# VHH binders against F-box protein At2g23160, part 9

Target 1, 307 residues: F-box protein At2g23160, of Arabidopsis thaliana (Mouse-ear cress) (q1ks79)
Amino acid sequence: MNSSSPISIDLIAEILSRVPSKSVARFRCVSKPWASMIRRPYFTELFLTRSSPKPCILFATVADGVWSFFSLPQYPYEKSSSASVAASAKFHVKFPPNNMRIGHNSDRRYFSYGYTSGLIYLYGDSSDDRSVICNPYTGEYAILPYLQRYRKTYSFLVFEPIEKQFKILFMAYLSGDRDHKILTVGTGNMKWRTIRCSLRYEIVSEGVSINGVLYYLGETSAWDNKDYDLKYDYAIVCFDIRSEKFIFFEIERFCRLINYKGKLAVIYFEDDVNYQSCLYRKKNYVEPDAINKLNVWVLEDVEKQEW
Below, E stands for the ipSAE of ESMFold2; O stands for the ipSAE of OpenDDE; V2 stands for 0.75 times the mean of E and O plus 0.25 times the DockQ between their complexes.

## First folded at step 1 (VHH)

Design z12 (framework vhh_7z1x_3)
Fold by ESMFold2-Fast, scan of step 1:
Structure z12 (fold): chain B 307 residues (1-307), chain A 123 residues (1-123)
Amino acid sequence: as target 1 above (307 residues)
Amino acid sequence: QVQLVETGGGLVQPGGSLRLSCTASGFTFDSYAMNWVRQAPGKGLEWLSGISTSGGYTSYADSVKGRFTISRDNAKNTLYLQMNSLQPDDTAVYFCAKSEFDYLDEGYYMDVWGQGTQVTVSS
């Protein structure tokens, strides 16, 4: 999903401009795609927790379908200047490498990616895209088995904490089916399997994984759910990663899902129409004054739907 | 240059079987998802089945699921539809169709079509 960068576009551009020039003069021949990437970066931030070495902030830039991963140490450091922060960034890897394609779209919303337990999952909307998992620090990656795609799809990398396995959940919307695809990563025979979710919806939020359950918001109004007698146009879908079963509960209106201290929290914007519109626009289009007031609710028990 | 040619249609009794073949030329066959679509007399086009570039993924319309099997042989640039337990309502012209992309879209965005082959199931 898309994540907001806490660092300005200008600062990230400075970081990118310094990485290749450290061993090569800025005036030397740089590929046109690289120059384009520096001029029009898109940013996202991922927080990585490591037992050793020290914790760090992983952040990425994207331009023309190319992702570049950097890290910043998370230790007591003086926040004195942009140059000081940029000088602390370490470039790790660029995806896709020369021989692989992830996507050609410059809008990072076209990439479904998540971070869990040190791995990143990348998938795009283009028919040319390949789904990959990668280690953003080492550049090690695996191209996943081909999965038939529909034009509007979403995918999540999740970690199952009991058996310590990664799974990829793939949801296709123009299929007419309530079937979704799942794949367990790292097995000797990796193959997409079909799992069923009785509820039809379009995913309209980022995924939030908490204690072995993946949560996301589904919009149900455009789909036939006659067997559920739904009262609202939205539902929070809960996917149990281990059992691969879905449950859901209706929510009165559009909301944003967050992990609040290990619990699922729901944020309602006073102007939810403007926020919903913003989700389908480029993330560099920002009108912060469009959001006037937030109401926050914390879910205490998933099965009982207690807030 | 790009062409699809269907064969294998004909007259069959209810409960019978037929295997349709579609030979592709003029494009890189193993780079595109392929589909079977039919049109019954006086009705519109109905998407029946699709198959991924490698043949590892298949999808079927509810009306034919369990009775029809789609497959492909990329070495021979050929697509197949095995039709079992045929019913009078299966009477239609059957078309082989290439997806515009390397993924299936339930009959959306098909850019190349064959001429079709007639299948008649006589009661």
Scores: ipSAE 0.000, ipTM 0.117, lowest interface PAE 17.8, mean pLDDT 64

## First folded at step 2 (VHH)

Design g1 (framework vhh_7z1x_3; at its last look DockQ between E and O 0.05; V2 from the best seeds 0.00; counts 0 for: pae E 11.5 > 2, placed apart)
Fold by ESMFold2, look of step 2:
Formats: sequence, C-alpha cells, structure tokens
Structure g1 (fold): chain B 307 residues (1-307), chain A 126 residues (1-126)
Amino acid sequence: as target 1 above (307 residues)
Amino acid sequence: QVQLVETGGGLVQPGGSLRLSCTASGFTFSSYAMNWVRQAPGKGLEWLSGISGSGGSTSYADSVKGRFTISRDNAKNTLYLQMNSLQPDDTAVYFCARDTVYSFTDSGTYSYFDYWGQGTQVTVSS
C-alpha cells in the first residue's frame, strides 16, 4: 500500500517544526536512532508520553510479532548536553513473553492499535487471534473477550477521565447500526456491549481524544444516509466517551485531525487526497509531499460547532 | 464444511434483468457479511456489493450502483443480487463470498473473503 505511516509522520513533523515550540503537545521530531531502526525489516511506532517533568518519547519496534518498548527522555536545549546524551533510550520490556506473536501492519484498516494513559491496545493478527491490552513499561497484559468482526474494522482505545475508565470502541465495516461494540476494561466480567451509530461511513483517520471526546473523520459518499440529507462527502464524528453517544458535523474536504492546546484542529492541503480511497475507489491521487497550500482550522466550541 | 451455491445466472438481452441467489450452509449465516464479486473473461476480480449480517447495511461499487440491489433472507440462509438494466459489460462469472475476520501477513497480503461459491455465468448478448 502507498499509505505508509513514516511518510505521514514526516509530513506532520515538518508542519509542527514551523509552529512555535510552546504549541506542540503531542508531536516531536524523531531522532537519528529512529531513522536507523526504520531500516530494519519491520516498522516502528512512536508514542509521546507525559510521564515526568521532562517530556519523553515512548516508542516500539516489532520483529517477528514481538514488540520491544523503549523510552527516550527529552530535555530543553538550555539543559546540560552531557546529561541529555547520557539519558539514552531506556528499554522496558519485550511483549508478549511467551510463544505468542502479535503481528503488525502499518495500514490501520487491517490492524488496530492505540495508546492512551500508559496502556497500549492491539487488535489484528495474533497467535490466538484475540485483542490485547498491555502496559508497555511492565509487560502486564490482558487478553480481551473474543469479538469476531469483518475486515476493515476500526477500533479506538479511549480513556474516560471522570470515572478513570478505559474503553475500546469497535466500529464495524459493512455492518448495520447494531453491529458496533464497546467494552469497558476492568469490569471483572468484561463483555462487549452493542452501541448505536446511525450515520454510515468509512473511517479514514486516526482518532483524537480531547476532553473526554473522541474525534475521527468519516467518508460518507459510498453509503446510503438518506435520513440525514448530507451535502458533503465527509463528516467529523464526535464520540462522547462517558455518555457513549455520537454526534457529527459535515466538513467539505478530506482533512487531518490533531489536538492543538486541548482543542480539535483540522489541517488540510488543497491538493491532498484520501489515499485509502484512492487505492479502492480509483479517485485522484496527489503525491503526499506536494504541499503548496496549507489551511488550519481550530474548533472553538464543540456544542455550538464554532470555528 | 462451508458451502455457497449460486443459482440464477443465464443469457439475457441488453436492458434485461436477472436475480442471482446464493444458498449458504455449514456456518451461522446471519453472523457474516456477504458479498458479490464478478470476473469478466480475461480480467481480474471485481467487487460489486456487500451486505451486513443483519441486512441493515449495504454498499455498492460505482459500476453497479443504482442498477443492482443486494439483499438477504437469514431465515432461508440465502443471499440475493437483483440485477437490472444489464449491459454487455456485465457479462461475467458471478460469485458470492463470505467476508473474513480481519487478519494480515508480514508480506502485506490480506484476503478479504475466505469462502467462495463456484460461480454462476451471466451473459448479456448484444
């Protein structure tokens, strides 16, 4: 596929390098050791953590279905360079500890993963074909209840900050409004519950959780949504994690979603396209690095949909 | 022993209609999304339409949207494709296929459908 995450991460990093550093909360430029690790036979995934007074980067490498988790401390430029260099990557754990294998695919349409509040969720090919939630610092893990679903499923690990609960939202593809599921982690007798979303779409972005709301982009053009009288091909879907209810609002174009200072921001390029749709629907394709027009919009009020 | 058997193919004139059926056995039919796929002579597989296990959600390729209708009867374990306004370009072998549980391989190969019928021939004379 031509939708590699390293290329997308490089574009985001380039955009963020042109924003004042005090505005960056979720993204950091990757170091040279990351570049050497990318040349290995498997891809790496980068997670930013807020685990100390100094920012740090949690990252993982995958080889033969076995994940290795590391952290790299980051220091402001004014700090001692000797101390910064001496704080090289810290290895935490290899996961899983047994003969199990949890494979990786960079295309999130076929492999779901998420990280929030110190936990990693993995769903996809595994030795027992089950989803897993894991603490990447200790290797403690749980195998989640089995849920058989169709190809192109999409899952989100989310954290509800008031009740301090982890949930996994599972959005079915080619399924009715009663086929979506949600799981509350740590209920003792964990069970997938049916959750309703009447709007039909293909999920075409990663999720962004901000202040108890999960946001993602849906492409509605291939679905019958006659009850909504939609004017555009895209909608930003808003999932309230505590109430477990969906709201959406239409948006005219494909865009990327980020958390900007605790608010949702959308970023679009005038010649950008949905590469996943291009692979399957033969839409127009534009090279990812052709950035000659950049637009940024920030959502100021979710309930009133003010930008 | 999963089994899918297509029927209802045949010869039809341009502008005509056909209804294909696919009878399923050996699995819980209502638990799986089902799809129609065709293969024209000398060409690759073309996905046409899909339907959720309950029948509440459907999707169509642009080439057949508005002309073809997918449906299912879970009490009879049967998948249907109603084809209207048929044209010579619709000549193909038509397969029903069961959707798979998501998985991948290190090579990046992904199979969307794990079981297929033998196919039924549709020929639109011109």
Scores: ipSAE 0.000, ipTM 0.274, lowest interface PAE 11.5, mean pLDDT 65
Fold by OpenDDE, look of step 2:
Structure g1 (fold): chain B 307 residues (1-307), chain A 126 residues (1-126)
Amino acid sequence: as target 1 above (307 residues)
Amino acid sequence: QVQLVETGGGLVQPGGSLRLSCTASGFTFSSYAMNWVRQAPGKGLEWLSGISGSGGSTSYADSVKGRFTISRDNAKNTLYLQMNSLQPDDTAVYFCARDTVYSFTDSGTYSYFDYWGQGTQVTVSS
């Protein structure tokens, strides 16, 4: 009588919650109790919670225009364990396939890429290159309609959480009368749409997407005839992904934008000077003896611009 | 010390022409791509044209393509902008700017320019 201690149904639920959905479907056939358990709302919730991709770091290596995508599991650093958990990177896929070419340039002026919500946008460095959106985990991809870029490419891949749509915002370079463009990613005939923006800022940060709003730092310049120097004004540009409208918050100086617990936060560093600003403004050189101070402000109300 | 000095600006009637010059000093002129940028009143900077260090490669913004011609004389350390068919919308302060690279490409940006001239005023008015 092999007293195999019956595995509790709760433990079975825990185990099954960690297997692929296809496997769960098969396990319905194992026993009536299992089938019943799998049909319970509790299990569905458990499965969804467990199937949520463990926070991982996605990174890629690029060689000769071929991307190799890898992920590293983010282990919650429990404060106490000094144990250097050696995490091994998991290889996912090489992209693009052999019949496709995407030009890569190490200089960001000539190449654009973006990542959000599990997808990657790649814009090649030449007019002959294809623009694509791809899943870095599976290698599935869609070719995007051609859009001619002029000079530096500013593109943001964004996700609208309510309608569950991906969009690509293409910001036209400040030179010329070109309008911004937006593409909604879908199964039909994708077309670039024109978006007008009342103000033009040079993009000087990566985009941060929070709750359906894209944030990035913009810069505008004016020539100071008195000092024979360029003056820079900064603004946080807010793009509502659903309504496709822009809001601008003027700020005093260059800062870093981050997502802090689902809110936009700005980090001011006394010596944190925009590289471009340094090129134009010789006065903004970091003094070696400067006291490094970090100030963090969290945006509490977007409409009221309360920090 | 790196210096860029623009000259040649002035008042011109619509349809007229101007030739801007930028004299460079304090660096090896031929080793750097050069650019023209303008700023109209109340507007941001607009890149117009670029030329490689050797002068073998040129590029233009759509707004000035066919009307403006960039050139350089490396022996004279001088950058030129020939402007034809000028319109009132071309009214701006025009700047020459040194690129951080030798080779100019269409995908460059003025954010990578490290030295600027003082600018020269161009006014197109009837």
Scores: ipSAE 0.000, ipTM 0.288, lowest interface PAE 11.1, mean pLDDT 80
ESMFold2 (binder alone), look of step 2: mean pLDDT 85; pTM 0.862

Design g2 (framework vhh_7z1x_3; at its last look DockQ between E and O 0.04; V2 from the best seeds 0.00; counts 0 for: pae E 18.5 > 2, unsure alone 55.0 < 65, placed apart)
Fold by OpenDDE, look of step 2:
Parts: structure tokens; sequence; C-alpha cells
Structure g2 (fold): chain B 307 residues (1-307), chain A 130 residues (1-130)
């Protein structure tokens, strides 16, 4: 009679910490010891820790304006196991629902989307299309107030970590007189607010959000009368999400922006080019190859501009 | 609403001159670079000239350099193109197009992608023929 050692209360806590909250509530009725355990702060902490979203990569496919969201678990690369763990993508939801239309364009100049902190922003292509934020895991969504836009659209979904709120920054196209707009996402009557910026740069990168600051690369052009060519100036645009203020760092040339261990880093390639600029300006460029040198600089202090 | 209206087109003999005008409304005219672009029959768009918001800087395509002069009157919200020594090859519809917002004497050049020039006039026909 192998005396099946009763499962320890700690192990039960561990198991229950991994079940849905609704199930936990039901399990309170199983026994007095379970009920007592579930009410302990330790279990709450354990449950919250375990319920925290596992690092995963979110994927989306788009067909005829319908988004299919998938996630792939990110396994900690344990150095040691050479075993290629084939992870299968998990399907979550299709969006939008059948009664809704979101115009999709493969050209990001006409369609804006972004993901941050569990939400996705979709800015439709036409005035008849809906602009929304949605949870790609559940399909829950909110329709955003209408905003008239020019041909090019640049929008960033950002998260302010202190106040724990989402904002959408709309950057107006440079050819228009329209100001930039910002929307704070909330349960009430959402309204676009005007943000004025003294300097105007065309957006030439995706946004990188780090510790409440949005970073993206901006470009401006001037005609060089000597060479009969365009000269490009670049700047890193810093947007403080909480204060809603802009700071600009001029940089010498096109670069890539990345989040490096919670800090902004810039990557310069020897032959790095703005792909879009090359396409639209019909300039010949050499694609980066393995022979190209890269330089990485990490921003240590934003205020002092120390790299 | 942004509006651009070109005028001054017409029929001219080879070697003749013509002055085009473009009247702008719906935006702060002096804050933006302006451009002239043309499209000849069966050909693509060709950028001809650009001028900075202040008018302090100008640029020209090689095809029209020395013959065409771009200017602007910000008080009148009007862009001009003086065309001299016109040739049959200059026959085209001429468009004025709004460029980027500029500070100083920056000039917007033509971008093959039309999005680089957000607003266009309806165009004015220029025909050079004997």
Amino acid sequence: as target 1 above (307 residues)
Amino acid sequence: QVQLVETGGGLVQPGGSLRLSCTASGFTFSSYAMNWVRQAPGKGLEWLSGISGSGGSTSYADSVKGRFTISRDNAKNTLYLQMNSLQPDDTAVYFCAKGYSVSGDKVTTFIDYQEGLDYWGQGTQVTVSS
C-alpha cells in the first residue's frame, strides 16, 4: 500500500497559482486549509507572479483587413541544451469583428499600428475605417475618436509607466499645417489634444519606448546648391510621455535605434541607409553586408546627452 | 482646405516666354517650400524647380536651368515660374506642388513618390509649337 504522501500545502499553492483566477475562487470551497492558504498574502503574491504574462513574441497576419493574432512562447535560452525546441504558435483571436472594418495598407505611411504593454493600436487607412486599440489576446477593443489625417500617418501607442496609462501620439505630416495630436486612453470621453513641437522631422524609424520616453529617428532635408543634391539631417526625437515634451538630439547620419538593457542604443552601419529614402529618391545604395562595420553607442544620460 | 491654382499656361512659339502663377490658400504659404512639376504627354512626372519658404534658396533641374526662374510672393501667397527660351520639348501640363514645412532656406526637392509633395494644383497646359 504505497502511502501516497499527502500533497503539501505549499505544492497545492504552487499548483493553484497556475490556474485561472475563477478556478482559484472555486477551490476555496474545497477545504478550510485551502481557503486559508488562498487568503494568505503569500498566495496572492505567488499567484500574481505566476499570472504575469510569460515573455512571448506576438505575431499577426493580415488578410483583407482581418488580423489574426498569434503568440510564441519565449523560452529562456539555457546555454546548455543544443536541442532546438520547436515551439508552436498559439492562435488567440481574429480582429476586427464582422461588423467592423479597419482599412489595412501594407505601406506604413498610410496605415499605423503599434503594440505596447499588451495592447495594439490600429489606425485605419480611410475616413470610413475605424481606428481602435485592442487586446490581441482577447479581442476586446475600444474605438478611438476620429482624427483627420493627411496622406502620411505616423502614430505611436505608448505606455506611461508611472501613471499607468496609454497614450497615442499622432505625428502630423510635415507638409501640413496641422499640429501633432495626443490621445490619452481612458474610460471616459477621449479627446485628441494638440501638441506643439518647435522642430519638425519626418519619421524614419519605428518608435522605441524606454522608461516612459519614446524615441524615434527623424529626418529633415535641405538642398545643397553646390552638389545639386539633397542634404539630410538626422535627429533622435525624444518624447517624454508623461510631460508630453520633445527633446531632440542631432546625429550625424542615419542609424538604428534599439532598446539595449533598458537604455537607448544607436547602431551605425558603415553603409547604413534609409531604405525608404533610397526607394523614393531613386538613389543607388549598397546594401549592408557582413563586411560592413557597425558601431554601437548607448545613451547613458538623456539630459546630458552622454553616450 | 489647401488649394493650389495654376494660371498662365497657353500656346507659345519656340523661343518664346511664359510666366506661370500658382495661387495658394489654406496653409501658411511662407512656411513651406514650393515646387513646379510637369508632365509631358506619355511621360512621367518631372520635377523642375523648388523654392524655400522664404524664397532665399532655389533649385532647378538640369533640363530647365538657365531658362526657368522660380520665385514667390509670400504676401500674395503666389508662386511663379518664369519660362524663357521655350522649346517644343517643354510642352506639358505644369503643376505647382506644396513641399515640406521648412525653417530657413531649406528647399524641398522632388521625390518620385508623390507623397513627398502633399498637395498639387490641377495644372496648367503649356504648349510650345510653331
Scores: ipSAE 0.000, ipTM 0.272, lowest interface PAE 13.6, mean pLDDT 78
Fold by ESMFold2, look of step 2:
Structure g2 (fold): chain B 307 residues (1-307), chain A 130 residues (1-130)
Amino acid sequence: as target 1 above (307 residues)
Amino acid sequence: QVQLVETGGGLVQPGGSLRLSCTASGFTFSSYAMNWVRQAPGKGLEWLSGISGSGGSTSYADSVKGRFTISRDNAKNTLYLQMNSLQPDDTAVYFCAKGYSVSGDKVTTFIDYQEGLDYWGQGTQVTVSS
């Protein structure tokens, strides 16, 4: 049965209204309830396409471990119907081919994927025979070297723009300064290498790569990080893709990360940053949708932590 | 810091029963899968059983299925292993191990990531002999 197969055209149109024509370079503040994204019938993923002569939005639908990749042209402000949006979608390929199996789980704790610079990374259940990097436009793919996996860990596909190298960063949940792994993707013999990050945290955001640096949010409250004298429950982790070194900044509140004109911006929803205090610890409940305001801060200097 | 303390081991006759307990502290117990593993004399580690953070999913190695029962009490931060029909081959040090999650017929443990001592208990000796 595929009763959850139809994609909501309203969801596609909603997402298109928030995406700039080229990339996440400009952002309009819109007060939106989160409910429109919670009820989508598919596990639908949106990938921003790098700038090209024909910029587009890449998206995928996933059913029973089979990915169908599509693209849409970006339309700045053309009025359209739901049928017009669906008819504009260009199908590219189904993946994987019939003779290959890739595990799939809608729970992000058990399945990782990533996209950057035209390639998608699929890393699944520890029992899967295939971890794969593929071109979603052509279906060309490479099978990655074996790596022992723990399902709670996150993987990031990243692109180093100076050396023009793809890398896959695998963050092991149980090892703070060892057992994190990185792979340089290439046509030759690929080998996983150990990298160290002594700060321990739960990864609580998607990664964003800006000018050769991967950024993501870590929650440090459940971990012993005595060497860092932490005063807050969150840190933005910065991974320099070329040098393969980690640094971090403390952040007072949960936030979302975006690329804004080549700089890291953090986005706060006031109700999100106070949600647990308001909802679970207060007698008087405050409705999040009624006061959800968007705040944006832009990091000016990573090393100096200037905003 | 994570602390796991196993109790309830001892000497038991073949066919007998023991109940092991593991008291946990230093982490949010209900957020993590928990496991029992053992090490027989001169042998490597053997995974025995795992249980999800909620307790809703359990899994067992074939060597103990039907004889051992894993359970947890999240209100008391305590993991249990009921061991029945014990045989001399069950003689080992038994360890409580903090894991990540349980799914399907596979149970993830922090052993799968080559984790060090920080996520292990000190162990409790179980000896089965007449």
Scores: ipSAE 0.000, ipTM 0.133, lowest interface PAE 18.5, mean pLDDT 63
ESMFold2 (binder alone), look of step 2: mean pLDDT 76; pTM 0.783

Design k1 (framework vhh_brivekimig_d4; at its last look DockQ between E and O 0.05; V2 from the best seeds 0.00; counts 0 for: pae E 15.0 > 2, framework grips, placed apart)
Fold by ESMFold2, look of step 2:
Structure k1 (fold): chain B 307 residues (1-307), chain A 124 residues (1-124)
Amino acid sequence: as target 1 above (307 residues)
Amino acid sequence: EVQLVESGGGVVQPGGSLRLSCAASGFTFSSYAMSWVRQAPGKGPEWVSSISGSGGSTLYADSVKGRFTISRDNSKNTLYLQMNSLRPEDTALYYCARGSPEELWDLYTSFDYSSQGTLVTVSS
């Protein structure tokens, strides 16, 4: 009964209180600063899934490079959960088999993951870590072809919905526009291909895929982008998954990206800051007189950048 | 005080070779990952290559793969870059840089750069 790291009832309750059931339904409720994480000997990563007949929350715990995957079904019946909440979490698998280590870092700049259509992508930014795609319910996995890695790199698992292809986009941090890579996931001769993006930036958000376009936030302030005549420190980068082309448009402030009814929504608070930028610049303050308001913008046309 | 002193630059023809050196002092050299960074005239800095503290792991920018080889000698506190099959676009001022003890590389810390650098010019 104790073959896995047992999840305490308090931890399960904390996870459920912090994970939105649906991103679109919960975006108006996120108006207060978030509390710190509970200290544990392992890290908990949360994934949303819609591939089950009943919606469920997929989550993982990581200890010493070993991932344990669980799901917790959403209960419509409210009365039968008081004494058995820990028993309702379904353990699936420990990954990888034989305790092979997969790197983990809480900073998204050094560790990336993604979930699409029942598969999880895990990327470490150390040369000793393996990039893998795995089925978190069965433990079936594939180790991806070797890719030379740079510090502070970022990668995304994306799904191209017309041709039904999985791709992995790898964005180099400290290299020219020729060091970015893309991989089409398949059963045959997989190999990394060079992909070009001439805008230079640090990736500072998770990716959001909407109708074949990957969106993420880039911070451009530390880079020589003089050819682009940039006016602000941030840009939303749009990657068309099928054509493998980049488009961007500037925004004034750090923001969060969500999928709202099949459209990109950008939300921010007036005193919100990029945590990573504050660490590197020794800037860590909140405007004491700032009015903390939720601002939401919805992109109506990616090509025309109509809001 | 951390000091990094680059040497070995010069003028070469396309297809030629150079070996750069970086003498390190003021810190425990073997505890840090090390990098080469270059800056062409009128361009921003470009990462070239990195090597782990032990020397067991190396990384290269795609623009230099197969042509450049990074190495280190921890007994001499020296970092090296062997550059072969040089091209005109390799023309730049080359710096060595110290990474963090956790194998983080951060170009924004000027403390880890030599003020001198070593100039490599590839021209017909």
Scores: ipSAE 0.000, ipTM 0.186, lowest interface PAE 15.0, mean pLDDT 64
Fold by OpenDDE, look of step 2:
Structure k1 (fold): chain B 307 residues (1-307), chain A 124 residues (1-124)
Amino acid sequence: as target 1 above (307 residues)
Amino acid sequence: EVQLVESGGGVVQPGGSLRLSCAASGFTFSSYAMSWVRQAPGKGPEWVSSISGSGGSTLYADSVKGRFTISRDNSKNTLYLQMNSLRPEDTALYYCARGSPEELWDLYTSFDYSSQGTLVTVSS
């Protein structure tokens, strides 16, 4: 306890927990005690709790294969004043560096990008394109190991909150027992691992990650699922990110999956054809301005499948 | 160079059976989905069936469901199509193609007719 500092280390920690991370890094150089304090897990927690980034909206523009990342601060709309708070977007970085070409598919049927927990996953439209993970705020990136894939493939960037690891789930088309892959993102030699999925389906939704589980909708009707006595054409696929296991819930109709207050919710349209057609440009496209009845169901218990 | 060589075609009566084979070379066979497509006289190419790289998943056109079976032997780099209960409308030149159905659709505009195909004729 260097008696001579008028400010307690705890107070310093409190102050530093409220400054930008870049500043914290600089403060490591102030003194050995400060450096030591900043390295402590409690400070990290404190900093993360305090630096909880004000909810901001991240968005990107894409031009000629170059991504420009921006953020908008979400100010709590104080209810009262109709004053159009002109929020200025903050520019972060352009990506990729060094004239790297990253494929972007504007077709909604192809999920060519994913975002979770502050990282963006970009994978190309063709088997020859490289996949990358990048930080849209800093521009830091990692090139992923090459994986042979068809154009119609689905990949999900997911975050495991307990082990604090990023993983990439690659679902192949056509899907077979040995065709799906998973990659743990880390420092060192990243390798794709085979992951088994017994149910065959076409992915027909974006992934929703909730509390370490990835949810997405699969169409099962187009596939031979002899091992399953399926009653319906669709299933919600639940992927436990930590255990890397799949659970499946049959669902009667096409629906949209959302995160509702930390729970999975499904949205049914009275006219499912309209929504599906609009989203995936299937045959018999109906204009999205159609007024449909909306039903929302919230999954209360995953194990019991109680809605 | 990717090479695909089809065989097993012939003339059969309605209700008969044939087994087609496709020998593949020039690429890692097990890493790719494979497909059968056919082209009838005066018609465009039609997708028939596809199988995943591992062989764990198969797809069929509605017109051949329940009658045709696609399979593969990755140790022999060979794709198969067992055709049962053949009908006159199954008469076509059958081609083996590397890729998923979606990729084939893109390729249909550029169908590399480099393969000779194997002719299946179903006639009384």
Scores: ipSAE 0.013, ipTM 0.337, lowest interface PAE 8.6, mean pLDDT 79
ESMFold2 (binder alone), look of step 2: mean pLDDT 79; pTM 0.807

## First folded at step 4 (VHH)

Design s05 (from b12 with S35N S50A Y54S; framework vhh_brivekimig_d4)
Fold by ESMFold2-Fast, scan of step 4:
Structure s05 (fold): chain B 307 residues (1-307), chain A 121 residues (1-121)
Amino acid sequence: as target 1 above (307 residues)
Amino acid sequence: EVQLVESGGGVVQPGGSLRLSCAASGFTFSSYSMNWVRQAPGKGPEWVSAISGSGDSTLYADSVKGRFTISRDNSKNTLYLQMNSLRPEDTALYYCAKPTWSYLGTYFDLSSQGTLVTVSS
């Protein structure tokens, strides 16, 4: 091993066994202000962690520019009690620890988030905002290099499972542009690189990452795609995280994308309501009671587009 | 901008003692657990000891337990390692380390200079 390089995974496991995230959280003094923060009306964000066999809800509160991360069992009503959120929640860590600003730290409306493989990705809607990735259990974080934005954009935090690296895909400078930015997260010089997708679209879904491929729904009808023989107004865009290449295939109408048992599945809604999802402000989510019938299709082979 | 500066190493005879110090800056020192990690010439890094942010909890590697004592002074942003009953096997470059996030999980960045401890036989 080289002291100028990250320690090997075996030694990381050994070191983490001495200072695991649960032990780090336990080492911090949990004071009475912790309970009051949970009870504040500025309870803002819930994350569903799907750790088998006991999934937890991971959530954050924001007060005075400080994020506080907590976990709550997903099935708290299985406990026979009148316990409040404050009584059931487990405090983990505060962020940022250094009184550091990450943009609009006093207005949570200007932050979007993503969660993948144990990390939270926070990015702002304003061109003045810095993007941050953090571990919600330990408070460890990295501030990303600044990327100038002209207007609303979309971003995805993705995990590449073979090389075990995180990447951040930033969907162009302008909606419908073919040039996108990508950054590989790591130690040393993190730099934004340009990649191109020849198809033009507006992103109208959340991202779904399965087996090293990021899937999302693009709406193509508003954009110049005359070089393609497009029959429909929608396409599923498939981004291979390792090779950083795009492919796509058309789909007849708006649908939701889900990971179903390790495969991409699409859900079509039978009613005539326009369902849209947006990563930018987490807006236009459809409530479960808004649908009365749905069809689910599972993609068996992406390359052959077999369902 | 995290900066850690180790000091207090030197040459000592077997059975001797040394006290290592680490001056920390660029982060809220009291909010983090801190670690000592050592690397002997030609060997990989070995975790030595950890202390909680409050100082209430400590952990030690079996090889140093009972001989080394980790402590901290949060008012001075300083971490210490008191090393007693030193053995030739304790010869190494000693690093002060804050747990650092990466895509592989938590690890220690040993980019600081470290402080050399040589136990002469």
Scores: ipSAE 0.000, ipTM 0.113, lowest interface PAE 18.7, mean pLDDT 63

